# Ledger of designs, part 18: miniprotein binders against q9bqp7

Target 1, 240 residues: q9bqp7
Amino acid sequence: VPQNWFPIFNPERSDKPNASDPSVPLKIPLQRNVIPSVTRVLQQTMTKQQVFLLERWKQRMILELGEDGFKEYTSNVFLQGKRFHEALESILSPQETLKERDENLLKSGYIESVQHILKDVSGVRALESAVQHETLNYIGLLDCVAEYQGKLCVIDWKTSEKPKPFIQSTFDNPLQVVAYMGAMNHDTNYSFQVQCGLIVVAYKDGSPAHPHFMDAELCSQYWTKWLLRLEEYTEKKKNQ
Key: E = the ipSAE of ESMFold2; O = the ipSAE of OpenDDE; V2 = 0.75 times the mean of E and O plus 0.25 times the DockQ between their complexes.

## First folded at step 12 (miniprotein)

Design d3 (at its last look DockQ between E and O 0.32; V2 from the best seeds 0.00; counts 0 for: pae E 9.1 > 1.5, pTM E .695 < .8)
Fold by ESMFold2, look of step 12:
Structure d3 (fold): chain B 240 residues (1-240), chain A 81 residues (1-81)
Amino acid sequence: as target 1 above (240 residues)
Amino acid sequence: SKMEVYIWFEGDSPEELFKAILRLVEKAYKLGAEVYILIEGDEVFIFIEGVPEEVRKRLAEEAKKLAEELGLKVEIEIEKS
């Protein structure tokens, strides 16, 4: 039970973009300031159990690969994720907003993995766009806002070498999505709101990606957990 | 007293790793436990919090049975708080 509860949805705002919305997706630049980002809040409020699991995984990977091999592995995974997001932004952007699409970005198993999902995505409203919650004082950079099967969603794209077939296997990803959603819904740079979320896990081998749809009720449940993490973060900074 | 259960699976089959995760998470969720999962490469790390002490043995036995059934390696650690 958060002590400083705030609603995720804005009753004064429509959940449907009007016809006056531009045909080019929004890309609000991320402003550097002193208020925390979603990722910083989540990283600094990881539970003891999450830290334990990550340290166990690190130890086993180092035993298998050696310290140098582990560093190379993690660097490669990071680069794969970066390339995937870059490719998706290119695919979802109108051609006239970019000099040209790089065909080498499109050559990956991850892109093949999401093709069936992309067929259900339309009406892209924002790509790699900053959000700020003025009241709760946090910022973020969301991946995508678009319709998925007719529902306007905050969409988060993830890469994985192994299947993640249910939402609980995605660690803090649902909290990240709802934090972006709440921020967007209370950000004056956006004229509409979003009530649903989608986490899409793409696979290196091109296997069909798994979508994890979050309706408004599920988003509200995770929003409560996000508020607890934000409160914990605030208390930790107060006690420094 | 509530128990914490750590379960590690490793195997060459992503499908069998997925089956093990699904069965254990569903069981833990029905018990009202909180589940933390890390999936990296061919390994799965599961941490389950809030397991009642009287059912901890059954959860551990379930994980071992799943590993044998699915051809996975497994390690299990059970601790208080």
Scores: ipSAE 0.012, ipTM 0.362, lowest interface PAE 9.1, mean pLDDT 77
Fold by OpenDDE base, look of step 12:
Structure d3 (fold): chain B 240 residues (1-240), chain A 81 residues (1-81)
Amino acid sequence: as target 1 above (240 residues)
Amino acid sequence: SKMEVYIWFEGDSPEELFKAILRLVEKAYKLGAEVYILIEGDEVFIFIEGVPEEVRKRLAEEAKKLAEELGLKVEIEIEKS
């Protein structure tokens, strides 16, 4: 049980999106500060076993690809992820804000993969937007807030490829999503709250992406786990 | 917290890997277990916590069956209480 309990949902905010359809999705810039990111918290609170397995994987990849090859591989994975997010941001942005769509970005297998998911996405409220939880003292950059099948969600987009193994995500994608939800729900920059999460795994070959929907109950369960990770992080930092 | 069951899957098919994840996660969730998943390309790591020793063995057996069904490589470690 977390020592410092804080709710994921804000009782002071309405679940109903205010009828003012924001014509433009929010894009709050991430401020560089001493506040830890969600990603940092999750990475630094991995179990010894998780770290061991990741290190084993890394060593295997280095043996297979060489050190330079592994660096190139890592860079390519990062680049592919970045391009995918950029393409999605372009697709989900209002037409008026569409910079010249790099047609090359839209022809990716990842974009093809998510097409069936995108059909169910509407009411985009935020894209690549920073969230801050002032009380719990963490920040994050969320990919998207939108309605998925009529439910307002924090959406996190992930990429997957064959045949080369790459780190697609940290162990804690659900924790990342709920961390963003909790932060957004208590961030004064946002006038609304979210009760659901969605993780979408896109595939390079264009095969249908897998949606992982998180209802309010599941989000609450992961929120407790997130709080424990955050406490662990805070305790580790006090001892340094 | 100590992870109680460690499952590693390897396969060339993301679809098969995800099927394995979904089936195991569903079972673990029904048991009230905590599940952590790391996806690294053709490798999937599943960590399960909050299950009694008797259930750990059952989950391991299920993971083996899933791997066989889906043509995945599997490694499983169970922490002995």
Scores: ipSAE 0.019, ipTM 0.327, lowest interface PAE 5.0, mean pLDDT 85
ESMFold2 (binder alone), look of step 12: mean pLDDT 79; pTM 0.750

Design d4 (at its last look DockQ between E and O 0.02; V2 from the best seeds 0.00; counts 0 for: pae E 9.4 > 1.5, pTM E .717 < .8, placed apart)
Fold by OpenDDE base, look of step 12:
Structure d4 (fold): chain B 240 residues (1-240), chain A 81 residues (1-81)
Amino acid sequence: as target 1 above (240 residues)
Amino acid sequence: SKMEVYIWFEGDSPEELLKAILRLVEKAYKLGAEVYFLVEGDEVFIFIEGVPEEVRKRLAEEAKKLAEELGLKVEIEIEKS
């Protein structure tokens, strides 16, 4: 049980965004300060088992591709992920006219993969927007806040070369999503709250993406795990 | 195992972030170190394990120099032995 419990949901905020459909999604810039990011907290609190699995994966990839091949692979994964996020931001942004979209960004297997998910996405509230939890003292940059099948979600877009049909196969991604939810729900820059999360795993070959929907109950369960990771991080920092 | 060196880069240029990753990965491999990296938006996290304390300091200095060269923000954490 977390020592410093804090709620994921804000009882002072209504679940219904005020009827002013923001004509433009929020894009709050990330202020860089001494406050740890969600990603930093998660990385520095990885279990020995998680580290071992990642190292085993890396060694396998080096064995298959060679050292130079693995460097190239790493570079390509990074670039493909960034291009995918840029393409999604362009697709989901109402202000970007189709004419300004780099057609090359849209011609990816990952974009093809998520087409069936995008059909169920509407009411975009935020894109590439910073969140800060002032009380718990962490920050993050969320990909998207939108309605998925009529439910307002924090949406996190992931790229994968391997099928991830189960939410458990997404490692700490559920923790990242709920961390963003909890921060947003208590960030004064946002007038609304989210109760659901969505992890979308897009595939390079254009095969249908896997949506991992997180309802309020599942989000609350992962939120407890997030708080424990944050406490572990905080304790580790005090001992340094 | 505890990671020994944590490097966080931040910047608006994907190309410069990528250069930073590749250069540090190359250096770490030359040292026989294990390297993990994570990319989140405009942030890159690099974790290095399997290096002696003296090498950790050198890697940190190299990361600072690299960040300056590439116009990146950098935060570095070294685990004290």
Scores: ipSAE 0.012, ipTM 0.280, lowest interface PAE 9.0, mean pLDDT 84
Fold by ESMFold2, look of step 12:
Structure d4 (fold): chain B 240 residues (1-240), chain A 81 residues (1-81)
Amino acid sequence: as target 1 above (240 residues)
Amino acid sequence: SKMEVYIWFEGDSPEELLKAILRLVEKAYKLGAEVYFLVEGDEVFIFIEGVPEEVRKRLAEEAKKLAEELGLKVEIEIEKS
């Protein structure tokens, strides 16, 4: 139970008019500041078990590939993830044409993997856009806000070399989504709010991506866990 | 008297990896243990804590049996908490 509970949804935005969608999705720029990011909070509050599992994986990779091989592998995974997000932003933006970017960037197993999901995505309202929770004082950069099968969602795109079988894991993907959602719902740069989340896991070999939908009740459950992590982070900084 | 169990499954089938996770989670839950896992590519890393010492061998044998049944590679380490 967080000591400073705050609701994920904003009652001042309970009126959701069906106004015409804008022609250009929002892209709020990040501002340089000292408040923590969602990813920093989550990284700094990982459990000892999560840290241990990641270190074991790292050590096995280094034994197989060598230290230089592991650095190259990690760099390539990061670059492919970055290119995936850039390609998705281009595909989902009405201002960009696929011919304006390197066509080889768009030839990716990850892009093939998400094609069937993209057919269910519409009404894109934000892409690669900064959010700030003005009361709880954290910031983030969300990937996408759009309708998925008729539900307005914060959508987070993840890459994986192999399928993940559960939404519950030792990693904090659902917490990241709800943190962005709560921030957006209380950010004065946004005039609308979202009640649902979607995590889409795309695969390197082009296998069909797995969507993980989060309804309002599930989002509220993870929001409570996010508040505990943010509280833990704040207490840690208080003692520094 | 509580044990920590580390299990690594590896395989080409997401369905078989899912079965292994679900069956181990069910068994760990019935033993009052906590389960944490990481899926990276075709590998699943599982950390189970709170396993009673007297049942540690049984859990290890169940994980090996599941790997054989499901066509997965497995490695198991058991450490004292």
Scores: ipSAE 0.011, ipTM 0.328, lowest interface PAE 9.4, mean pLDDT 77
ESMFold2 (binder alone), look of step 12: mean pLDDT 82; pTM 0.787

Design d6 (at its last look DockQ between E and O 0.02; V2 from the best seeds 0.00; counts 0 for: pae O 8.6 > 1.5, SAP 71.624 > 70, placed apart)
Fold by ESMFold2, look of step 12:
Structure d6 (fold): chain B 240 residues (1-240), chain A 96 residues (1-96)
Amino acid sequence: as target 1 above (240 residues)
Amino acid sequence: SKIEVEVYIWFEGDSPEELLKAILRLVEKAYELAKKLGATVEVYILVEGDEVFIFIEVKGVPEEVRKELAKRLAEEAKKLAEELGLKVEIEVEVKS
C-alpha cells in the first residue's frame, strides 16, 4: 500500500470533449526538468526477476547475432518504432500533408497491422503530447488520446517484429499508461480527463494487432502499482 | 541467508501456438509439483519474438526438495520441447 496515495481521476474535470476545444489534437512540448520521466522511474525500479529475464534475452541475441549484430538489430527496432509512431501521428492528425511523405510512411507492415484498430479510433484529442503531474513530480510523453470503441483512452502504440501470445512480454506497459493518465488528468495544459487505457501491439508482418483495453477499474488497480514504483524511486533518490 | 534455487527455461520456435502450449503446460506442472512437494513457486514469464523465457523461484521446502523440484521441471521442459518441436535451454541456479 502506497504511503502517499493520490487519486488517478480528477473530480473537477469532465471526461467529455469541451465544445470550445480546438479541432486539432493537442501536442504539448516535452520539457527537460529536474523531475523524473515515467520511463526513468520504471527503469530504475525494475525487479531483480525482470532484470534477469531481460539480460538472458540480451545474451541469447548477442550469442546469435554477435555484439555488432545486436547493436544493429536494436538500432533498427528503435528506428522502426520511431517511424511507426511518426506514421500514426500523421494518420491521426487532420492537418497533416499526406501526398508525399505519408504514402511512404503508410507502407509498413506495422501500419497494416493496426488498421482494424484504427477503424475503432476517433475523436483524437492529443498526439505525442507531454504530461506532467505537479503534485507527484513526474513527466511523460504520451502517444495518443482518442476514443476507442466510444471510450476516451490514453493509447500506447507498441511494435513487435513477430506476433506474441501474451501482452505480459511488456513488463510495465500498463503502469506507463496509467502514469500518463494520472499526469494528464492533473495537468493544467489539459481541460479534460481520461478514465480508460489502451495498449496496441502492432506487428511487422502485418498480422492483426493485439489490443488490450483497460477500463477505469483496471486503471485504478494499476495506478496503485504505479504509485508504489514511484514511491520506491523516490526513496532510492533520498538514499543516494 | 539460505540458498535459493531458481530455474531458468528458454523455449524458441516459429509457432506461437506451440510456444503458448509449452508455457501453459510447464507452469501447470510447476504448480502441480509444488503442491505435491509442499513448495511455493513464483513464476515470471518474458515473451520476445519467437522466444519465451520462464523464471521459476522455488521456496518453502528444504534445499534438497527444491533442487529435486527444479530437476523435475528441467526434465519436463525437455519433454515438452521434444513433443512440441521447440528448442529449449535450461539453467538451474543455486544462489546464496
Scores: ipSAE 0.012, ipTM 0.400, lowest interface PAE 8.5, mean pLDDT 79
Fold by OpenDDE base, look of step 12:
Structure d6 (fold): chain B 240 residues (1-240), chain A 96 residues (1-96)
Amino acid sequence: as target 1 above (240 residues)
Amino acid sequence: SKIEVEVYIWFEGDSPEELLKAILRLVEKAYELAKKLGATVEVYILVEGDEVFIFIEVKGVPEEVRKELAKRLAEEAKKLAEELGLKVEIEVEVKS
């Protein structure tokens, strides 16, 4: 049980979008300072087992690809991820604000993979927007806030070469999503709150992406786990 | 209790090429320093969007040597970030 419990949802905020929802998605710049990011908290609170598994994976990949091959692989994964997010931002942005769509960005297996998900996405309220939880003292950059099948969600887009049909296979991604939700729900830069999360796993081969929808109950469960990770991080920092 | 020194480095930037350069140079430096000091290092690299997370565990040498290695790695990471125009965050954790 977390020692410093804080609610994920803000009772002072209405779930109903005010009719004056800005036609343009919010894009608050991330100001990195002494405040830890969600990613940082999650990375520093990885278990020894998780670290060990990661190292074993790396060693295996180096054995299979060679050192140079592994470097190239890492570079390609990074580039593909970046391009995918850029393409999604372009797709989800209002047409009037669209910089010249690099048509080349739209020609990817990952974009093909998410097409069926994008059909159910509407009412985009934020894209690549910073969130800060002032009380719990963490920050993050969320990918998207939009309605998915009529439910307002924090949406996190992931790329994978391997099928991830179950939310449990998405590692700490559920924690990341709820961390962003909790921060947004208590960030003064946002006038609304979210009660749902969505992890979308896109595939390189264009196979249909897996949507992992997180309802309010599931979000609350992962929120507790997030708080524990945040406490662990905070304790580690005090002992430094 | 095995005192372990862990170095956490985050690079952030818009250029995948520059991020990759930072990773490669830092890893090279880590192994160079480890060899020089007779240490063993384990390096973990995570890539998420425009962020790169590097975790370095230092083993096999006295605490003072581990701390010195961590310090030098942190300094190298700062230099690399400056050279390559990257944002950098560094944490060093000493666990008893």
Scores: ipSAE 0.012, ipTM 0.255, lowest interface PAE 8.6, mean pLDDT 85
ESMFold2 (binder alone), look of step 12: mean pLDDT 81; pTM 0.787

## First folded at step 13 (miniprotein)

Design e1 (at its last look DockQ between E and O 0.06; V2 from the best seeds 0.00; counts 0 for: pae E 9.3 > 1.5, placed apart)
Fold by OpenDDE base, look of step 13:
Structure e1 (fold): chain B 240 residues (1-240), chain A 81 residues (1-81)
Amino acid sequence: as target 1 above (240 residues)
Amino acid sequence: SKMEVYIWFEGDSPEELRKAIERLVEKAEKLGAKVYYLVEGDEVFIFIEGVPEEVRKRLAEEAKKLAEELGLKVLIYIEKS
C-alpha cells in the first residue's frame, strides 16, 4: 500500500461533465518547473528487467542497423510520433482553430490506423494540455480528453510498429494514463473529472489500431501502482 | 565518461553460462557498475551500466577470454552512456 495515498477520483467533482464545460478543448501550457513529469517518474523507476529489455532491444537494433542507422531510425520514430500527435490534434481540434491542415500530416499509416477509433471519439475537452497534481507534486502533458463510446476518457495515443493487442503489452502506458487522470481530476484548471482511460496503439502500416479501454476499476488498480512508482521516485531523489 | 557494455553469450551448457554471468557480475560490481542479465535458453544477455571508460576495453577483453575459456560464443557491444 502506498504510504502517501491519494484518491485518483475527486469526490468534489461531478462524474458527469457539466453542460457548462467550454466547447473549445483546453490547451494548458506546460510550465517549466522543478516538478517531475509523469514520464520522468516512470523512466527513473523502471525495473531492472524493463531497463534490460530496453537496452537489449537497443543493442539488437544497433547491431542490425549500425550506430548511424539506429540514430536515424530513432529520429524517424520520434518524428513520426510527433507528426502523428500533431495530426491528431489537428483532427480533434475545432474547425475554427484549424491551422492550415497540412494535408501531408493526415497522409500517414498511423492516421489511417486510428480512423475507426476516431469515429467513436467525441466531446473533446482537452488537447495537448498540461496537468498538475498539486498535492502529489507531479506534472504531465496529456494528449487528449474526450468521450470514447460515450465515456469521458484520458486518451493516450501511441505509435507502434509491432502489434500490441493486450494492455499488458503497453508497459507503463497505463500508469501514464492514470497519472494524467489523477492529476487532471485534482488540477484546479479543470472543472470536470475523468473516470476512464484509453490507450490507442496506432500502427505504421495502417492496420486497425488497438484500443485499450480502462474502466474506473482498472484505473484504480493502476493508480495504486502509479503511487508506488511516485513514492519510489521521491525516495530516490531524497537519497541523491 | 561512463560506458555501457553489452555482452551476449551463447552456449549449450547452462553451467558455463552461469559461470560467465557470475564472473562478469563480480567484475562489474568491483567497478561499481550495474549489471543486468537475462537468460534465454542457450543465450545470455548481459548489460553493464556505468563502466568507467578507461576499463571498458579491458572488460570486453575479459569477456572474450571468458567466452573462450568456457567455449561460448560471444558478442560484445560498447557504447557511451
Scores: ipSAE 0.024, ipTM 0.369, lowest interface PAE 4.6, mean pLDDT 85
Fold by ESMFold2, look of step 13:
Formats: C-alpha cells, structure tokens, sequence
Structure e1 (fold): chain B 240 residues (1-240), chain A 81 residues (1-81)
C-alpha cells in the first residue's frame, strides 16, 4: 500500500458519454515542464531483474547484428510504432481526415491487425492528448479515449512482432493505462472521466490484435501499483 | 561461491513457454533457489538469484533439457555474485 494513497476516480465528474454532443476529439498539447512523465517514472522504476535482462538482451543482439545493425533494428521498430500511432490518429479523426490521406501510412500489417477492434470503437473523445495529474504531479500523452463495446476507455495501442495473448505479458502497460486514466480524471482540461482501460496489441503480420480490457475494479488494482512506482520514483530522485 | 543464473527461452508456443517456466520454477524451488521471471511475447527471461555452483549446474542442465523437450531455443548466462 502506498504511503500517500490517492483515488483514481473523481466523484465530481461524469463517466457517461454524451452521444448528443457533436465535437472534435480533444488533443491537448503536451507542455514541456519539469514534472515527470508516466513513461519516465516507469522506466526509472524498473526492477533490477528487468534492467539486467534488457541489458543482456541488448548485448546479445549487438553481438549478433553488430552495433550499427542493432541501432538500425531498434530504429525500424520505433518507426513502425510511430507510423502505427499516426495512422490510428488519422483513421479515428474523421472530421480532420482529408481525401488525401497518406496511403503509405495506412499500409501496415499492424493496421490490418486492429481492424476487428476498430469496428467496436466509437465515440472518440480524445486522440494523442496530454494529461496532467495536478495533485500527484505527473504528465503523460494518452493515445485515445473512446468507447469500446459501449464502455468509455483509455485505449493504449501497442505494436508487437510477437504474440502477447495475456495481460501479464504486457508488463507495465496496465500501469501506463491507469496512470493516464488517473491523470485525465484530475486534469482541468477534461470535463469528463473514464473508468475503464483497454490495451490493444497489434501484430506486424496482420494477425488479429489482442484486446485486454480493464474494468474499474482491475484499474483500481493497477492504480495502487502505479502509486507505488510513482512513490519509488520520487524517493530515488531525492538522492540526486 | 554464489552464482546468478539468467535463462532465456524463446519459441512460438505460449503453452510450451508456460510449461518451461513451471518446470524450471519447480526444480529451482526444490533446490532451495528463488526464481523470478519476465514474459515478453514469445520470449521468457528467468533470473535465479545467488545459488551454489552445484545448484547452478543442475538448473542449467534442466533448462537445456526443457528447451530440447519442448522445442524451445535457450540461452544461459551465469554470473558470479
């Protein structure tokens, strides 16, 4: 249990989508500041085992591919992820979509992989939008807030070259989702809140993506773990 | 002297990867070792903290045997603590 617990949900906000409001999805710009990002917190609080295994894996890859080959491999993986997120933002922004969409952006096994998920996504409220938790002092950039099968979710899109059929195989992704959720629910730029999360793992070969739905109870469980990681981060930075 | 053992399994079958984890964890616990693991896609990383060299040898042999039996690729890294 965290030393300073804080609720993930804001009782002063409605979680019910307003289907009668015609609106463009929110896109709050990310403000450069000193407070840590969700990704930074998670990276800086990885377990000793995670860090060691990643460094061992990096060294084995460098031995196999050479240092330049490894850098090219990791750059290509990053580029694929970036293009995937750009494509999804374009697809989910119909009022901003022009007939001149970049077809190269839409040609991806990852996009094919998520087609069955996108059929269940509606009511997009935010895309690539900054969130800030005013009280806990952290910031993030969430991918999407939309309804999935009728439930308003913070949706996080992930690419993977390998299957991740279990939520446990997504490592810190659930923590990332709930951190964004908690921040959004306490960010004055948003007038509504979200109680559910969704992690969608898309595959390069176009295989059907795996959705990992998180109801409010599961989100609350992961929220407690997120608070512990945030406390750990804060404690580590006191030693700087 | 204490040894740290790092074991990586890789394969196309989530079920066989799960079996490798279960059997290696069981073996390590029977030998009095603590084991931690991380699953990432079709890869599993296993860390076994500070064990005697004899226990290290038995765990490395078990990991190799499991990989062969389950059709998995295995890499083993050993570090003196």
Amino acid sequence: as target 1 above (240 residues)
Amino acid sequence: SKMEVYIWFEGDSPEELRKAIERLVEKAEKLGAKVYYLVEGDEVFIFIEGVPEEVRKRLAEEAKKLAEELGLKVLIYIEKS
Scores: ipSAE 0.007, ipTM 0.190, lowest interface PAE 9.3, mean pLDDT 80
ESMFold2 (binder alone), look of step 13: mean pLDDT 85; pTM 0.831

Design e3 (at its last look DockQ between E and O 0.54; V2 from the best seeds 0.00; counts 0 for: pae E 9.4 > 1.5, pTM E .517 < .8)
Fold by OpenDDE base, look of step 13:
Structure e3 (fold): chain B 240 residues (1-240), chain A 81 residues (1-81)
Amino acid sequence: as target 1 above (240 residues)
Amino acid sequence: SKMEVYIWFEGDSPEELYKAIMRLLEKAEKLGAKVTILVEGDEVFIFIEGVPEEVRKRLAEEAKKLAEELGLKVYIIIEKS
């Protein structure tokens, strides 16, 4: 049990999305601060096993591609991910803000992959927006807050070359999502609350993306795990 | 700076994997390193923490020797703590 318990949901906020769809999604800039990001917390609190698996993968890739090949590969993966997020932001943004849709950004296997998910996405409330949990002292940049199949979700878009049909295959992504949820639900910059999460794993080959929906109960379960990771991070930093 | 060393063996013989692990463990313990062992099927993972650079080199060389002796594949990753 976390020592510093804090609820994921804010009782002061309505569980019902305010009927007024904001005409424009929120895009709060991330301020560079001494406050750790969700990503940093998760990275610094990975288990030895997780670290090992990552390094093993890296070593195998280096063996196969060589060092330069691996650098190129990682750069390409990063670039593809970035372009994918940019494309999604463009797609999900109101048409009026879509000045120059780089049509080239939309021509990707990842975009093709998520088309069936995008059909179920509506009511976009935030895109690439910073969240801060003032009490728990962490920040994050969430990809999207929107309704998925009529449920308001924090949506996290992921790219993968490998199928991830199960939420368990997404590693710490559920923790990231609930961390963003909890922060947003208590961030004064947001007037609404989210109770659900969605991890969408997009595939390079254009195969249908896997949506991993997280209901309020599952979010609560992962929230507990997130709090433990946050405590571990905090303790680790105090001991350094 | 303290280094972390990740060593794993791959092979079809559980007996040889066990032998490799135990020998490497003994070496690491003698050097005062913190060792964690994980066995997953035909893969044996050894995590060695708090290892000075000199110790790291010794452990890496020992792991290579063990792998050669026992006909195992060995992988070594060294990270700064």
Scores: ipSAE 0.017, ipTM 0.333, lowest interface PAE 7.2, mean pLDDT 82
Fold by ESMFold2, look of step 13:
Structure e3 (fold): chain B 240 residues (1-240), chain A 81 residues (1-81)
Amino acid sequence: as target 1 above (240 residues)
Amino acid sequence: SKMEVYIWFEGDSPEELYKAIMRLLEKAEKLGAKVTILVEGDEVFIFIEGVPEEVRKRLAEEAKKLAEELGLKVYIIIEKS
């Protein structure tokens, strides 16, 4: 039970775009400041079980690949993820041009993996856009806000080299989505709000991506857990 | 400060994994430590909480000895409580 509960949805804000909403997706720049990001909060408040599983995976990979091999592996995974997000932003942007699109970027197995999901995505409202919750004092950079099968969602794109996602990633993914949602719904840079979330796990080999839809009730349940993580983070910083 | 010890055994033999778990639990029970065991497939995770640093070293050494005796791999992670 959070010490200071705050609602995820803003009752004074519409979940429908106004006629004056821009036809180009929002891309609010992320500003440097001292308040923590969503990912920082989640990283600093991982459970003991999550930390153990992550360290176990790391040790196992180092035993198989060597330290240098592990560094190369993780660098490649990071680069592939970055390129995946860049490709999705390009694909979903109405202002893309053919000459600005990298041919190798579009040949990724991850992009093939999400094709069936993208057919159900429309009405893109924001891409790679900053969000800030001034009251709760956290920031984030959301991947996408768009309709999925007719429901406006904060959409978070994840990559996995295997069809089964890592345990750590699965646990915190819903918290990341609802944290972005809560911040966006109370950020004056946005004129609308979102009540649903979508997590899409794309696979390196091009296998069909796995969508995980989160309705408003589920988002509210995870929002409570996010608030607890944020409280834990704040208390840790007071003790340091 | 109290220490927390996280021990992971890995091996192909459920029987040897079970032996390692039971022997380590016997020592942890004598210390009155809180123990959580998670089993996922052929991997076993043991979380031991509220253990002083001196006892942590003994538990880590015992886990390593058990792994050698039983032909298992072992990983040990510590965290301050």
Scores: ipSAE 0.011, ipTM 0.291, lowest interface PAE 9.4, mean pLDDT 76
ESMFold2 (binder alone), look of step 13: mean pLDDT 76; pTM 0.701

